# Designs tried in a protein design chat: VH-VL binders against q0aze0. Part 388

Target 1, 268 residues: q0aze0
Amino acid sequence: MKIILVNNRFKENTEKKAQEIAGQLSALNVEVIIDNGLDEPYAGTVDFIMVLGGDGTMLRAARRYGQRAIPVLGVNMGTVGFLSNIEINELAEYLPLILREEYSLEARMMLEVAVFQQQSLLTRVFCLNELLLRSNSPRMLSFALEISGQKLEPYRGDGLIVSTTTGSTAYSLSAGGPIADPQLDAFIVTPVASHIINKRPLVVSPEREISLHLLEEREAIIGIDGQIKMDFGAENRVLIKRAPHPLLMVNLKAKPFFTSIDRSLQRQ
Below, E stands for the ipSAE of ESMFold2; O stands for the ipSAE of OpenDDE; V2 stands for 0.75 times the mean of E and O plus 0.25 times the DockQ between their complexes.

## First folded at step 18 (VH-VL)

Design HH8 (framework fv_inotuzumab; at its last look DockQ between E and O 0.80; V2 from the best seeds 0.76)
Fold by OpenDDE, look of step 18:
Structure HH8 (fold): chain C 268 residues (1-268), chain A 123 residues (1-123), chain B 112 residues (1-112)
Amino acid sequence: as target 1 above (268 residues)
Amino acid sequence: EVQLVQSGAEVKKPGASVKVSCKASGYTFDDYAIHWVRQAPGQGLEWIGGINTYTGDTYYRRKFQGRVTMTADTSTSTVYMELSSLRSEDTAVYYCARDESYFDQLSGTFDYWGQGTLVTVSS
Amino acid sequence: DVQVTQSPSSLSASVGDRVTITCRSSQSLVYSEGNTYLSWYLHKPGKAPQLLIYDVSRRFSGVPDRFSGSGSGTDFTLTISSLQPEDFATYYCLQATHFPLTFGQGTKVEIK
């Protein structure tokens, strides 16, 4: 068995714990790779991914490895979040189950985000939470939204969020989007400070494609899961689809989603 | 408008402690981390540490570990930096600065700064 | 710790001059997915530092076009295409790819 441990570069305790866990696993004849983000993603075959940290660390792991259909376990290191399944102090208890592959999997839809310059592909990214288009100036953006070839009325505002149902409790929520069941596959399109008062978010079928581009020569930024940034101008287009593979989240312990909503709402 | 307003100048004796505050306004407090940077006379900028206001996680430079404590009060949108066992070398202007944060991730880009707080340590 | 070295430590220039400041890190600043956490700041005495450039080459909101950033890996450059009177200050680069965060020692741009 081969396991990747993903930690957080700024949280020393996660690195230390990764080293400790690696030692323990090695003693059990398990091969371990530690991914701290400073190196390229491990290219070899692996059987299991363990994320040590919070939701942000999970998002990074998902972007790096999610397309490879590998079970991913979120291990919370004492932070707030929705994506961790067990606590670090519970790992010892569940480790035998992990090694015996006695766990259930929950498939979470990911986004396939493709950014183009004219007809050239600049980047393609798979992400778990959302794509954000926002202004890089105090001025509002004017941009076009197309859904499966249907051209909507031009949007005017600070930006737009296209999120998964997993991402519904992230930036989309802060922008007034609905809370979605993570077991549901759908796009959530949430306006950010729209010029149209009370412009409502859209819930869109995962079978559809979403296209965005600017209608004016303005500077904007594309954000992915709050961790990837890139400049976005009039010459750029973004195409959003359902990723061909979902993230396979390991479910070792029942973690009710809806009972945690109150905590999330209190923060908003 | 984003603003970070720091507490006033402090004069302390060696061995004492100082607690500087940084009040944030004009944005959602727990969407951003706050870092502390200082500049001693004739020296450059030096990163002290930071606090993630969402997760509560703190990040301290090893040099200051054991002497520095950063806390955040979400009810008042205020971050505090306490430095103990003060030395003459701690004499500096201390700045708080905002950093984008997403869950447990930081960017390390300081887009807005406080006006600075002079801390003088002298016998 | 990752060392960040700026060059030069100081320079004299005139209004209208092209100014180039270099920042070199002891290790690559490339992080996951190609992110590079390198930013540039302007600092005047008695004032708070100001963000100029982030993520190597992105200008912060309100920053004049005469400021630009470039570089990759371990070598980075801040360029002022035409120095203005208000640009005389000390400039710092900051790396945030590696813990702990570290500043360059600064580059003082003085009037000739």
Scores: ipSAE 0.786, ipTM 0.911, lowest interface PAE 0.6, mean pLDDT 94
Fold by ESMFold2, look of step 18:
Structure HH8 (fold): chain C 268 residues (1-268), chain A 123 residues (1-123), chain B 112 residues (1-112)
Amino acid sequence: as target 1 above (268 residues)
Amino acid sequence: EVQLVQSGAEVKKPGASVKVSCKASGYTFDDYAIHWVRQAPGQGLEWIGGINTYTGDTYYRRKFQGRVTMTADTSTSTVYMELSSLRSEDTAVYYCARDESYFDQLSGTFDYWGQGTLVTVSS
Amino acid sequence: DVQVTQSPSSLSASVGDRVTITCRSSQSLVYSEGNTYLSWYLHKPGKAPQLLIYDVSRRFSGVPDRFSGSGSGTDFTLTISSLQPEDFATYYCLQATHFPLTFGQGTKVEIK
């Protein structure tokens, strides 16, 4: 059995804990690969991914491994987030179930994001929470949104968020988007500080294709899960679709979404 | 307008502690971590550590581990750095600096800084 | 700890000159998905440091176009295309890819 342990570059105690866990797993003849983000993603076959950290660390694991249909377990190392399932102190209790594959899976929709320069594909990335298009200057953006070939009236403002339902509690919420049940598959399209007063958030079928491009030359950035930044200019276009595979989140312990909303949102 | 306003200069004896405050305004406090950076006389900038105001997690450079404590008070939008067992080498200007965060992830980019707090440790 | 070394330690220049400062890291600063956490600051006596460039080459809001950053991997450059009177200061690079965060030792740009 081969497991990837994903940890955080800034939280040295997670690296030490990951090494400790790796030692325990090795004693059970489990092969362990540690992913702290400094090396390329492991390319070979693995059976399980364990994320040691908070929601941001889970997002990196989802981007690197989410399309491989590998079960991913969030292990909380502190403040509880939306994507953790068990606490680090509970790991020994649940480890036998993990090794016997006695757990359920919760599917979470991901975005597939393709960025073009003119007609040429520059990059394709996957995203669990959201894509953010934003200005990289004091000036507002003027940009076009198309949904399955249907052109909406132009947008003008600081930018736009295209979120999954999982991402509805992240940047989309701060920009005025709705909280969505993560069991729903949908795009949530939320304007950021729109100068056009009647641009409201949209909830869009996951079968749609979303396209964005600038209507005038400005310095803009595409942000992915608040962690990846890509330059975006008038020569670029981005296409957004539902990713081919959802993230498969391991469920060992019941974590009711609606009970957790107030606690997570009270920290803001 | 983003502002980080620090508490005033302090004079301490060796072995004492100092607690420097950094009050934030003009932005959503929990969206940004706060780091502490110092500059001793004639020296360059030295990172001490930081606190993620969203998660409460702290990150301390090893040489300060055990002597430094960083805390955040969301209700007052204020971060505190306490440095104990002061030595003459701790004489420096101490800055707080803001770093964008996304859940438990930090960028490590210090976009706005406090005005600095001179801490003098004299015998 | 990852060390970042600036070159030169100091330089003397006139208004209008093109100035180039390098920052070399002891390890690659490339993180997941190519993110490179290298930033540049200017620092004048009696004032707080000011962010100029982040993510290698991105200018912070309000920073004049004469400042630019470039580089990859372990080697990075700050360029001031036409030095102005307010640019005489000490410049620092900071790497934040590796724990702990480390500054370069500084480059003092002095008036000739």
Scores: ipSAE 0.714, ipTM 0.879, lowest interface PAE 1.6, mean pLDDT 90
ESMFold2 (binder alone), look of step 18: mean pLDDT 91; pTM 0.945

Design HH9 (framework fv_inotuzumab; at its last look DockQ between E and O 0.80; V2 from the best seeds 0.79)
Fold by ESMFold2, look of step 18:
Structure HH9 (fold): chain C 268 residues (1-268), chain A 123 residues (1-123), chain B 112 residues (1-112)
Amino acid sequence: as target 1 above (268 residues)
Amino acid sequence: EVQLVQSGAEVKKPGASVKVSCKASGYTFDDYAIHWVRQAPGQGLEWIGGINTYTGDTYYRRKFQGRVTMTADTSTSTVYMELSSLRSEDTAVYYCARDESYFDFLSGTFDYWGQGTLVTVSS
Amino acid sequence: DVQVTQSPSSLSASVGDRVTITCRSSQSLVYSEGNTYLSWYLHKPGKAPQLLIYDVSRRFSGVPDRFSGSGSGTDFTLTISSLQPEDFATYYCLQATHFPLTFGQGTKVEIK
């Protein structure tokens, strides 16, 4: 069995902790590749991905490996997370089940994001939580939203969030979007500080294509999962679709979603 | 508008401790980590450490490990940095700085800074 | 620890001059998805530092167009295309790809 161990560059960059976990796995004849984000993603075939960290570490793993249809287990090393399944001190207990592949998988929809300059594709990125379009200046944006060729009335404000249901508890929630059950596949489109009164959040079929572009020259940013940033201007357009493959999250221990959202609600 | 307001100047004797506060306003406190950076007289900027206000995780430069403690109080949107066992070399202006965070991710980009707090460790 | 070395340590220039400050890292600063966590700050005595450039080349909101950043891997530059009177200050680069975060030693830009 070959496993990728994904960790956080600040918290899990200590040689001792990473080697302790890798040593425990190697002692059980599990080949381990460590990915702290500083090297290119491992390109070869692997059976399983283990994420040591919080939701932010899981987001990086999802972007790097989520389209490869490999089971991904979140292992909590802190106090907060929606995407971890077991605690680090439980790993030895659950490891036999991992090795025997005695676990279920939960599919989580991802976004495919394509950014263009005029007619030319600049980049394509995958996303587990959300795309954020925001102003990068004191001035608000004027921008167009198009859903499967249907043009909505122009938006004015600080920006727009297009999230998955998994991302509904992240930036989308802070901007006034609904909490969505992550078992559902949908886009959630949430305006950010809209100056147009009737621009409410939209819940949109995952089969739709979403397009955004600016209606006047402004400095803007596209943010991906709060971790990747791209310049965005009047010559750019972004297209958003459901990604070809969902993230396959491993379920070893029951983690009821609805009891865990209290923290997000109290944040509001 | 984002603002970080620090507590006032302190004069301390060697061996004492100092606790500097950094009150944040104008943004969602839990979305951004807070780092501490100091500048001793005639020297450049030196990173001390940081705290992720969402997770509570702290990150300390090795030379300060064991002498520094950072805490966050969400109810008052305030971060504290306590430095113990003070030496004359710790005389510096101490700044807090905001870093965009997203769960346990930190970018390490300091977009807004406090005004600075002068800590003087006696002559 | 990753060392970050700025050049020059100081310089004298006149209003209107083009100024280039370099920042060299002892290790590559490239992180996941190609992100490079190198940023530039301006610092005047008695004032808080101010962010100018982040992610190598991305200008922070409200920073004038005369400031630009470039570079890759281990070698980075801050360019001021036409110095203004308010630009006389000390400039710092910061790397945040590697733990611990490390600043360059600073570059003092003085009026000639």
Scores: ipSAE 0.747, ipTM 0.885, lowest interface PAE 1.2, mean pLDDT 90
Fold by OpenDDE, look of step 18:
Structure HH9 (fold): chain C 268 residues (1-268), chain A 123 residues (1-123), chain B 112 residues (1-112)
Amino acid sequence: as target 1 above (268 residues)
Amino acid sequence: EVQLVQSGAEVKKPGASVKVSCKASGYTFDDYAIHWVRQAPGQGLEWIGGINTYTGDTYYRRKFQGRVTMTADTSTSTVYMELSSLRSEDTAVYYCARDESYFDFLSGTFDYWGQGTLVTVSS
Amino acid sequence: DVQVTQSPSSLSASVGDRVTITCRSSQSLVYSEGNTYLSWYLHKPGKAPQLLIYDVSRRFSGVPDRFSGSGSGTDFTLTISSLQPEDFATYYCLQATHFPLTFGQGTKVEIK
């Protein structure tokens, strides 16, 4: 068995814990790779990914490895979030199950985000939460939203969020988007400070494609999961699709989603 | 408008402690981390540490570990930096600075700064 | 710790001059997914530092076009295409790819 441990580079305790866990696993003849983000993603075949930290770390792991259809376990290390399944102090208890592959999996839809310069692909990223298009100035953006070839009326506002149902409790929520059941596959398109009063979020089928481009010569930024930023101008277009593979989240312990949304609601 | 307003100048004796505050406004407090940076006379900028206001996680430079404590009060949107066992070398202007954060992720980019707090340590 | 070295430590220039400041790190600043956490700041005495450039080349909101950032890996550059009177200050680069965060020693841009 080969396991990747993903930790938070700036969260020292996660690095230390990763080393400790690596030692323990090695003693059990498990090969371990530690990913602190400084190296290229491990290209070899792995059987399991363990994320040590919070939701941000999970998002990084998802972007980095999610397309490889590897079970990913979130191990919370003292933070609040929606993506961790067990606590670090519970790891010892569940480790035998992990090693025996006795766990259930929950598939979470991811986004495939492709950014173009004219017809050239600049980058393609798979992400778990959302794509954010926002103005890089105090001025509103004017941009076009197209869904499966259907051109909507131009949007004017600070920006737009295209989120998965998993991401519904993140930036989309702050912008007034609905809380979605993470067991659903859907896009959530949430306007950010729209010029149109009461412009409602859209819930869009995962079978559709979403495209965005600016209608004015303005400077904007694309944000992905709050960790990746890209300049976005009039010559750029973004295409959003359902990722071909979902993130396979390991479910070792029941974690009720709807009873845990109070934390996020209280933040708003 | 994003603003970080720090507490006033402090004069302390060696061995004492100082606690500087940084009140944030104009944005959602726990969507951003706060870092502390200082500049001693004739020296450059030096990162002290930071606090993730969402997770509560703190990040201290090893040099200051054991002497520095950073806390956040969400009810007042205020971050505090306490430095103990003060030395003459701790004389500096201390700045708080905002950093974008997403859950337990920090960007390490300081987009807004406080006005600075002079801390003088003298016998 | 990752060492960040700026060059030059100081320079004299006139209004209208092209100014180039370099920042070299002891290790690559490339992080996950190609992100590079290198930013530039302007600092005047008695004032708070000001963000100019982040993520190597992204200009912060409100920063004039004369400021630009470039580089990759371990070598980075801040360029002021045409120095203005308000640009005389000390400039710092900051790396945040490696813990702990570290500033360059600064580059003082003085009037000739």
Scores: ipSAE 0.817, ipTM 0.919, lowest interface PAE 0.6, mean pLDDT 94
ESMFold2 (binder alone), look of step 18: mean pLDDT 92; pTM 0.949

Design II1 (framework fv_ragifilimab; at its last fold request DockQ between E and O 0.89; V2 from the best seeds 0.88)
Fold by ESMFold2-Fast, scan of step 19:
Structure II1 (fold): chain C 268 residues (1-268), chain A 122 residues (1-122), chain B 113 residues (1-113)
Amino acid sequence: as target 1 above (268 residues)
Amino acid sequence: QVQLVQSGAEVKKPGASVKVSCKGSGYTFTGYWMYWVRQAPGQGLEWIGVINPDSGGTKYNQKFKDRATMTVDKSISTAYMELSRLRSDDTAVYYCARGREYETYLGYFDLWGQGTLVTVSS
Amino acid sequence: DIVMTQSPDSLAVSLGERATINCKSSQSVLYDYDNKNYLTWYQQKPGQPPKLLIYWASYRESGVPDRFSGSGSGTDFTLTISSLQAEDVAVYHCQQYYSTPLTFGQGTKLEIK
């Protein structure tokens, strides 16, 4: 058995803890690959991915490994989040079940984002939460939104979010989008709130293709999962569709979505 | 042994073109963005452009857009930067560099080629 | 374009003393969604390519001595060498990667007094 252990080297004590866990797994005849986020993703085959950290580390792991159809377990390191399943102090209790593959999997849809420079593909990235298009200055954007070949009336405002249902509680929520049951597969298209634009969020089939481009030269950016930033100008176009594979999240412990989000909203 | 190895020094006349190569080894060549940066004698660093070795997609500094062409040959893990219609003020050391942030071209450089001196003189 | 300005153009510091190099951007390189400063520092010795020292304004690259540190946010950034060693004589460059075109400061030449 080969396991990737994903951590964030910049969080205090996490690298030491990752080394301790790697040692314990090696003693159980498990081969461990440590991914601290600085180098390219491990290219070889693996059986399981264990993510040590918070939601941010889980989002990185999903982008790096989510398309490989490998079980991914979020292990919380003391910060509360939505994407972890167990806490670090529970790992020893659950480790035998992990090694015997005694767990269930929850599929979470992902986005495939293709960014074009003029007519040529510049890059393709996958993400778990969302793509954000927004102005990089106080000036409003003028942009075109097309859904499966249907051209909507031009948008004017601060920007737009295209989100998965998992991402419904991230930036989309802050912009006025709905809270979506993550068991549903859908794209949520949420305008970035502005007193100038009165557009409603859209909930569309995950089989739709969504394209975005600017109608005027403006300084804009696209952001992915709140962690990746790219410039977006009139020469750029983005195409968003359902990723080929969902992220396979490991369930060892029940985590009721609705009570969790309800309590989280009270703490904000 | 993670490294970038560039082609040797060139001397060109004004109006000619130069093509610099940059061979990567010890890492997955298509997994990182490749940047081109130059440095004129005694001057600061100047960004020319970036290429995604996986897609071949490029983004150029507008100053170089009409004269610079970046390409890759994945089969030999080599990137190329060709600069045409050379002027005397193109005399510089040209570097290729690997971006640490592999998910975006808005990045910084953790691995540099040794540099290629291009001298343009009449 | 974001213009990067370093100060001073050159400085001389005695061995064992503190060296400070400043970098100012013409606009903020702090991204409000990830709360990161898109700023890096390189060291360049004569005849060599630049070497990564500090990234994301304050993170020290692996293998770089503890005496090097980066600080600042938004538009004003500082590279500090707490106790200058002879091997630190070099030109230091700051770079922003907040937006294209990627831009560098003009460089600061550090010399021994």
Scores: ipSAE 0.844, ipTM 0.911, lowest interface PAE 0.6, mean pLDDT 90
Fold by OpenDDE, fold request of step 21:
Structure II1 (fold): chain C 268 residues (1-268), chain A 122 residues (1-122), chain B 113 residues (1-113)
Amino acid sequence: as target 1 above (268 residues)
Amino acid sequence: QVQLVQSGAEVKKPGASVKVSCKGSGYTFTGYWMYWVRQAPGQGLEWIGVINPDSGGTKYNQKFKDRATMTVDKSISTAYMELSRLRSDDTAVYYCARGREYETYLGYFDLWGQGTLVTVSS
Amino acid sequence: DIVMTQSPDSLAVSLGERATINCKSSQSVLYDYDNKNYLTWYQQKPGQPPKLLIYWASYRESGVPDRFSGSGSGTDFTLTISSLQAEDVAVYHCQQYYSTPLTFGQGTKLEIK
């Protein structure tokens, strides 16, 4: 077995733990690669990915490896989140199951975000949570939203979020989006301070495509998963569709989503 | 070894074009944005543009948008920067640099080429 | 465009003493979405390309000695060398990557006094 340990590049304790775990796994004749977040993703074939940290680390890992259809386990290291399955102190208990591949998988839809510069593809990113289009100034944006070729009325507001159901509990939630079952595949289009009072979020079929572009010569920002930033101007377009492959999240421990979200919301 | 190796020094006349190459090795060439930065003698650094070696997508400093052309040959892990209509103030050391953040061009550079001196003189 | 201004342009510091270089941006390079400062520092020795020193305003690149530290947020940033060593003689550059065009400070030449 070959395992990638992904740690949080901004938290030294996760790196140390990764090294410790790597030693333990090596002693069990498991090949281990540590992804410290600073080097390039491991290009070789692996059997399992263990993410040490919080949701942010998972999001990064998802973007790095999600397209490879590799089981990904979130191991929480003292953070509050929705994307970790077990705690670090539980790892020893579940390690035998991991090594025997005795676990279930939950497929989580990811976004494929294509950013265009004029007519040319600038970059393509797969992400687990959301794309955010937001004004880079206190002024509202005017932009075009198109869903499967249907051109909606020009949108005016601070921004727009296109989220997966997984991402529904992230930025979209803060913007007033609905909480979605992560087992459901759908886009959630959540307005950010729309000029239309009480503009409702849209739940969109994963089979559809969503396109965004500005209708004015202004500077905006696109954000992805709260970790990626890009400029977005009149010359740019974004095309969002369902990623070809879902993230395969490992379920070793029962973690009911709705109970968890309810509890989390009560803490706030 | 992870490195960027650039082409040799160039001497050009005003109005001419120069094409600098940058070969990446030791890493997945298409996985990282490639930046071009120049430094005039005794001056600071100036960003020229960036290219996504995978998509070929480019983002230019507006200052150079009309004169700079960035391309890549993925088959040989080589990036190119061509600057046309050269003038004396284009005299500088031109660097290629790898972006640390592979997901966005809004990044910093963790790997630099050795630099290519381009001298524009009549 | 975001203008980066370093201060001073040059400084001389005695060996073992603290060196402080400041970098100001014309607008904030703090992104509220990720709560990160899009600011980096480079060290450039004569005849060499710049070398990554500090990224995200306060994180040291691997291999960078502990005496180097980055601080600041928003528009004001500082590179500090707690105890100047002979090998620290170089030009230091700050760079913002908050938005395009990516821009650099004019550089600060650090010499031994």
Scores: ipSAE 0.927, ipTM 0.955, lowest interface PAE 0.5, mean pLDDT 95
Fold by ESMFold2, look of step 20:
Structure II1 (fold): chain C 268 residues (1-268), chain A 122 residues (1-122), chain B 113 residues (1-113)
Amino acid sequence: as target 1 above (268 residues)
Amino acid sequence: QVQLVQSGAEVKKPGASVKVSCKGSGYTFTGYWMYWVRQAPGQGLEWIGVINPDSGGTKYNQKFKDRATMTVDKSISTAYMELSRLRSDDTAVYYCARGREYETYLGYFDLWGQGTLVTVSS
Amino acid sequence: DIVMTQSPDSLAVSLGERATINCKSSQSVLYDYDNKNYLTWYQQKPGQPPKLLIYWASYRESGVPDRFSGSGSGTDFTLTISSLQAEDVAVYHCQQYYSTPLTFGQGTKLEIK
């Protein structure tokens, strides 16, 4: 059995813990590849991915490995998030189940984001939470949204978020979008500080294609999962589709979404 | 061993063009953005542009967009930068570089080629 | 375009003493969503390409001696060499990667006094 351990190199406790866990797994005849985020993603065949850290580390793991249909377990090492399943101090308890493959999987839809410069593909990136288009200046944006070739009336404002249901509790929520059940597949399209009155959030079929481009020359940014940043200008267009494969999240310990989110809302 | 190896020095006359090559080895060539940067004698560094070796997509510093052309040949893991309509102030060392951040072209460079001196005179 | 200005253009520091090089950007290179400064430092010795020293303003590249450190945020950044050694004689460059065009400071030439 071969496992990737994903950690955040910039948190020394995470590196130390990854080495400890790698030693424990090696003693059980498990091959371990450590991915701390600086090297290329491991390209060989693996059976399981263990993410040591918070939601941010899981987002990076999803972008690196989510299209490979490999089970991914989130192991929390600090602040509890929405994407971890067990705590680090519980790992020894659950390790036998992991090794026997006695767990269920929860599929989480991902985005495929294609960025164009004029008519040429510049890059393609995958996304677990959201794509953010926003102004990079004091000036608001004027931009076009197309859904499967259907042109909506122009948007004006600070920007737009296109999120998955998993991402509905991230920046989309802060911008006024709905909380969505992560078991649903959908796009959630949430305007950011719209100047056009009654531009409401949209919930859109995952089979649709979403296209964005600016209607006038302005400096803008594309943000992906709050971690990847790109310039976006009048010569750019982005196309968003459902990614070919969902992230396969391991479920070892019941972690009820609705009571967790309800408690978070009560604290606001 | 991970490296970028560039073509040799060139001497050109004004109005000519030059094409510098950069061969990557020891890593997945198409997995990282490739950058071109130049340095005139005794001067600072100047970014020319970036190419995605997988898609062939490019972004240029506007200063160079009318004269610079970046391409790749994936089959031999080689990037090229061609600069046309050369003038004497194009005399510089031209570097290729690999970005560590492979998901975006907004990045910094952890691997540099040895540099190619292009001299434009007479 | 984001203009990067280094200070000083040149400095001489006694062997074993502290060297300080400053870099100022014309606008903030701090991205609010990841809370990171999009700034790096390179060392360049004569006849060689630049070598990565510091990334994200303050993180030391593997193999770089711990006498090198980076600090600062937003628009003002500093590279510090805590105890100058002879091998540190070089030109030092800062670079922003917050937006294209990617831009560099003009360079700071460091010499032993």
Scores: ipSAE 0.843, ipTM 0.914, lowest interface PAE 0.7, mean pLDDT 91
ESMFold2, look of step 18: ipSAE 0.842; ipTM 0.913
ESMFold2 (binder alone), look of step 18: mean pLDDT 94; pTM 0.961
OpenDDE, look of step 18: ipSAE 0.915; ipTM 0.948
ESMFold2 (binder alone), look of step 20: mean pLDDT 94; pTM 0.961
OpenDDE, look of step 20: ipSAE 0.912; ipTM 0.947
ESMFold2, fold request of step 21: ipSAE 0.841, 0.832, 0.835; ipTM 0.912, 0.906, 0.909
ESMFold2 (binder alone), fold request of step 21: mean pLDDT 94, 94, 94; pTM 0.960, 0.961, 0.959
OpenDDE, fold request of step 21: ipSAE 0.926, 0.919; ipTM 0.954, 0.950

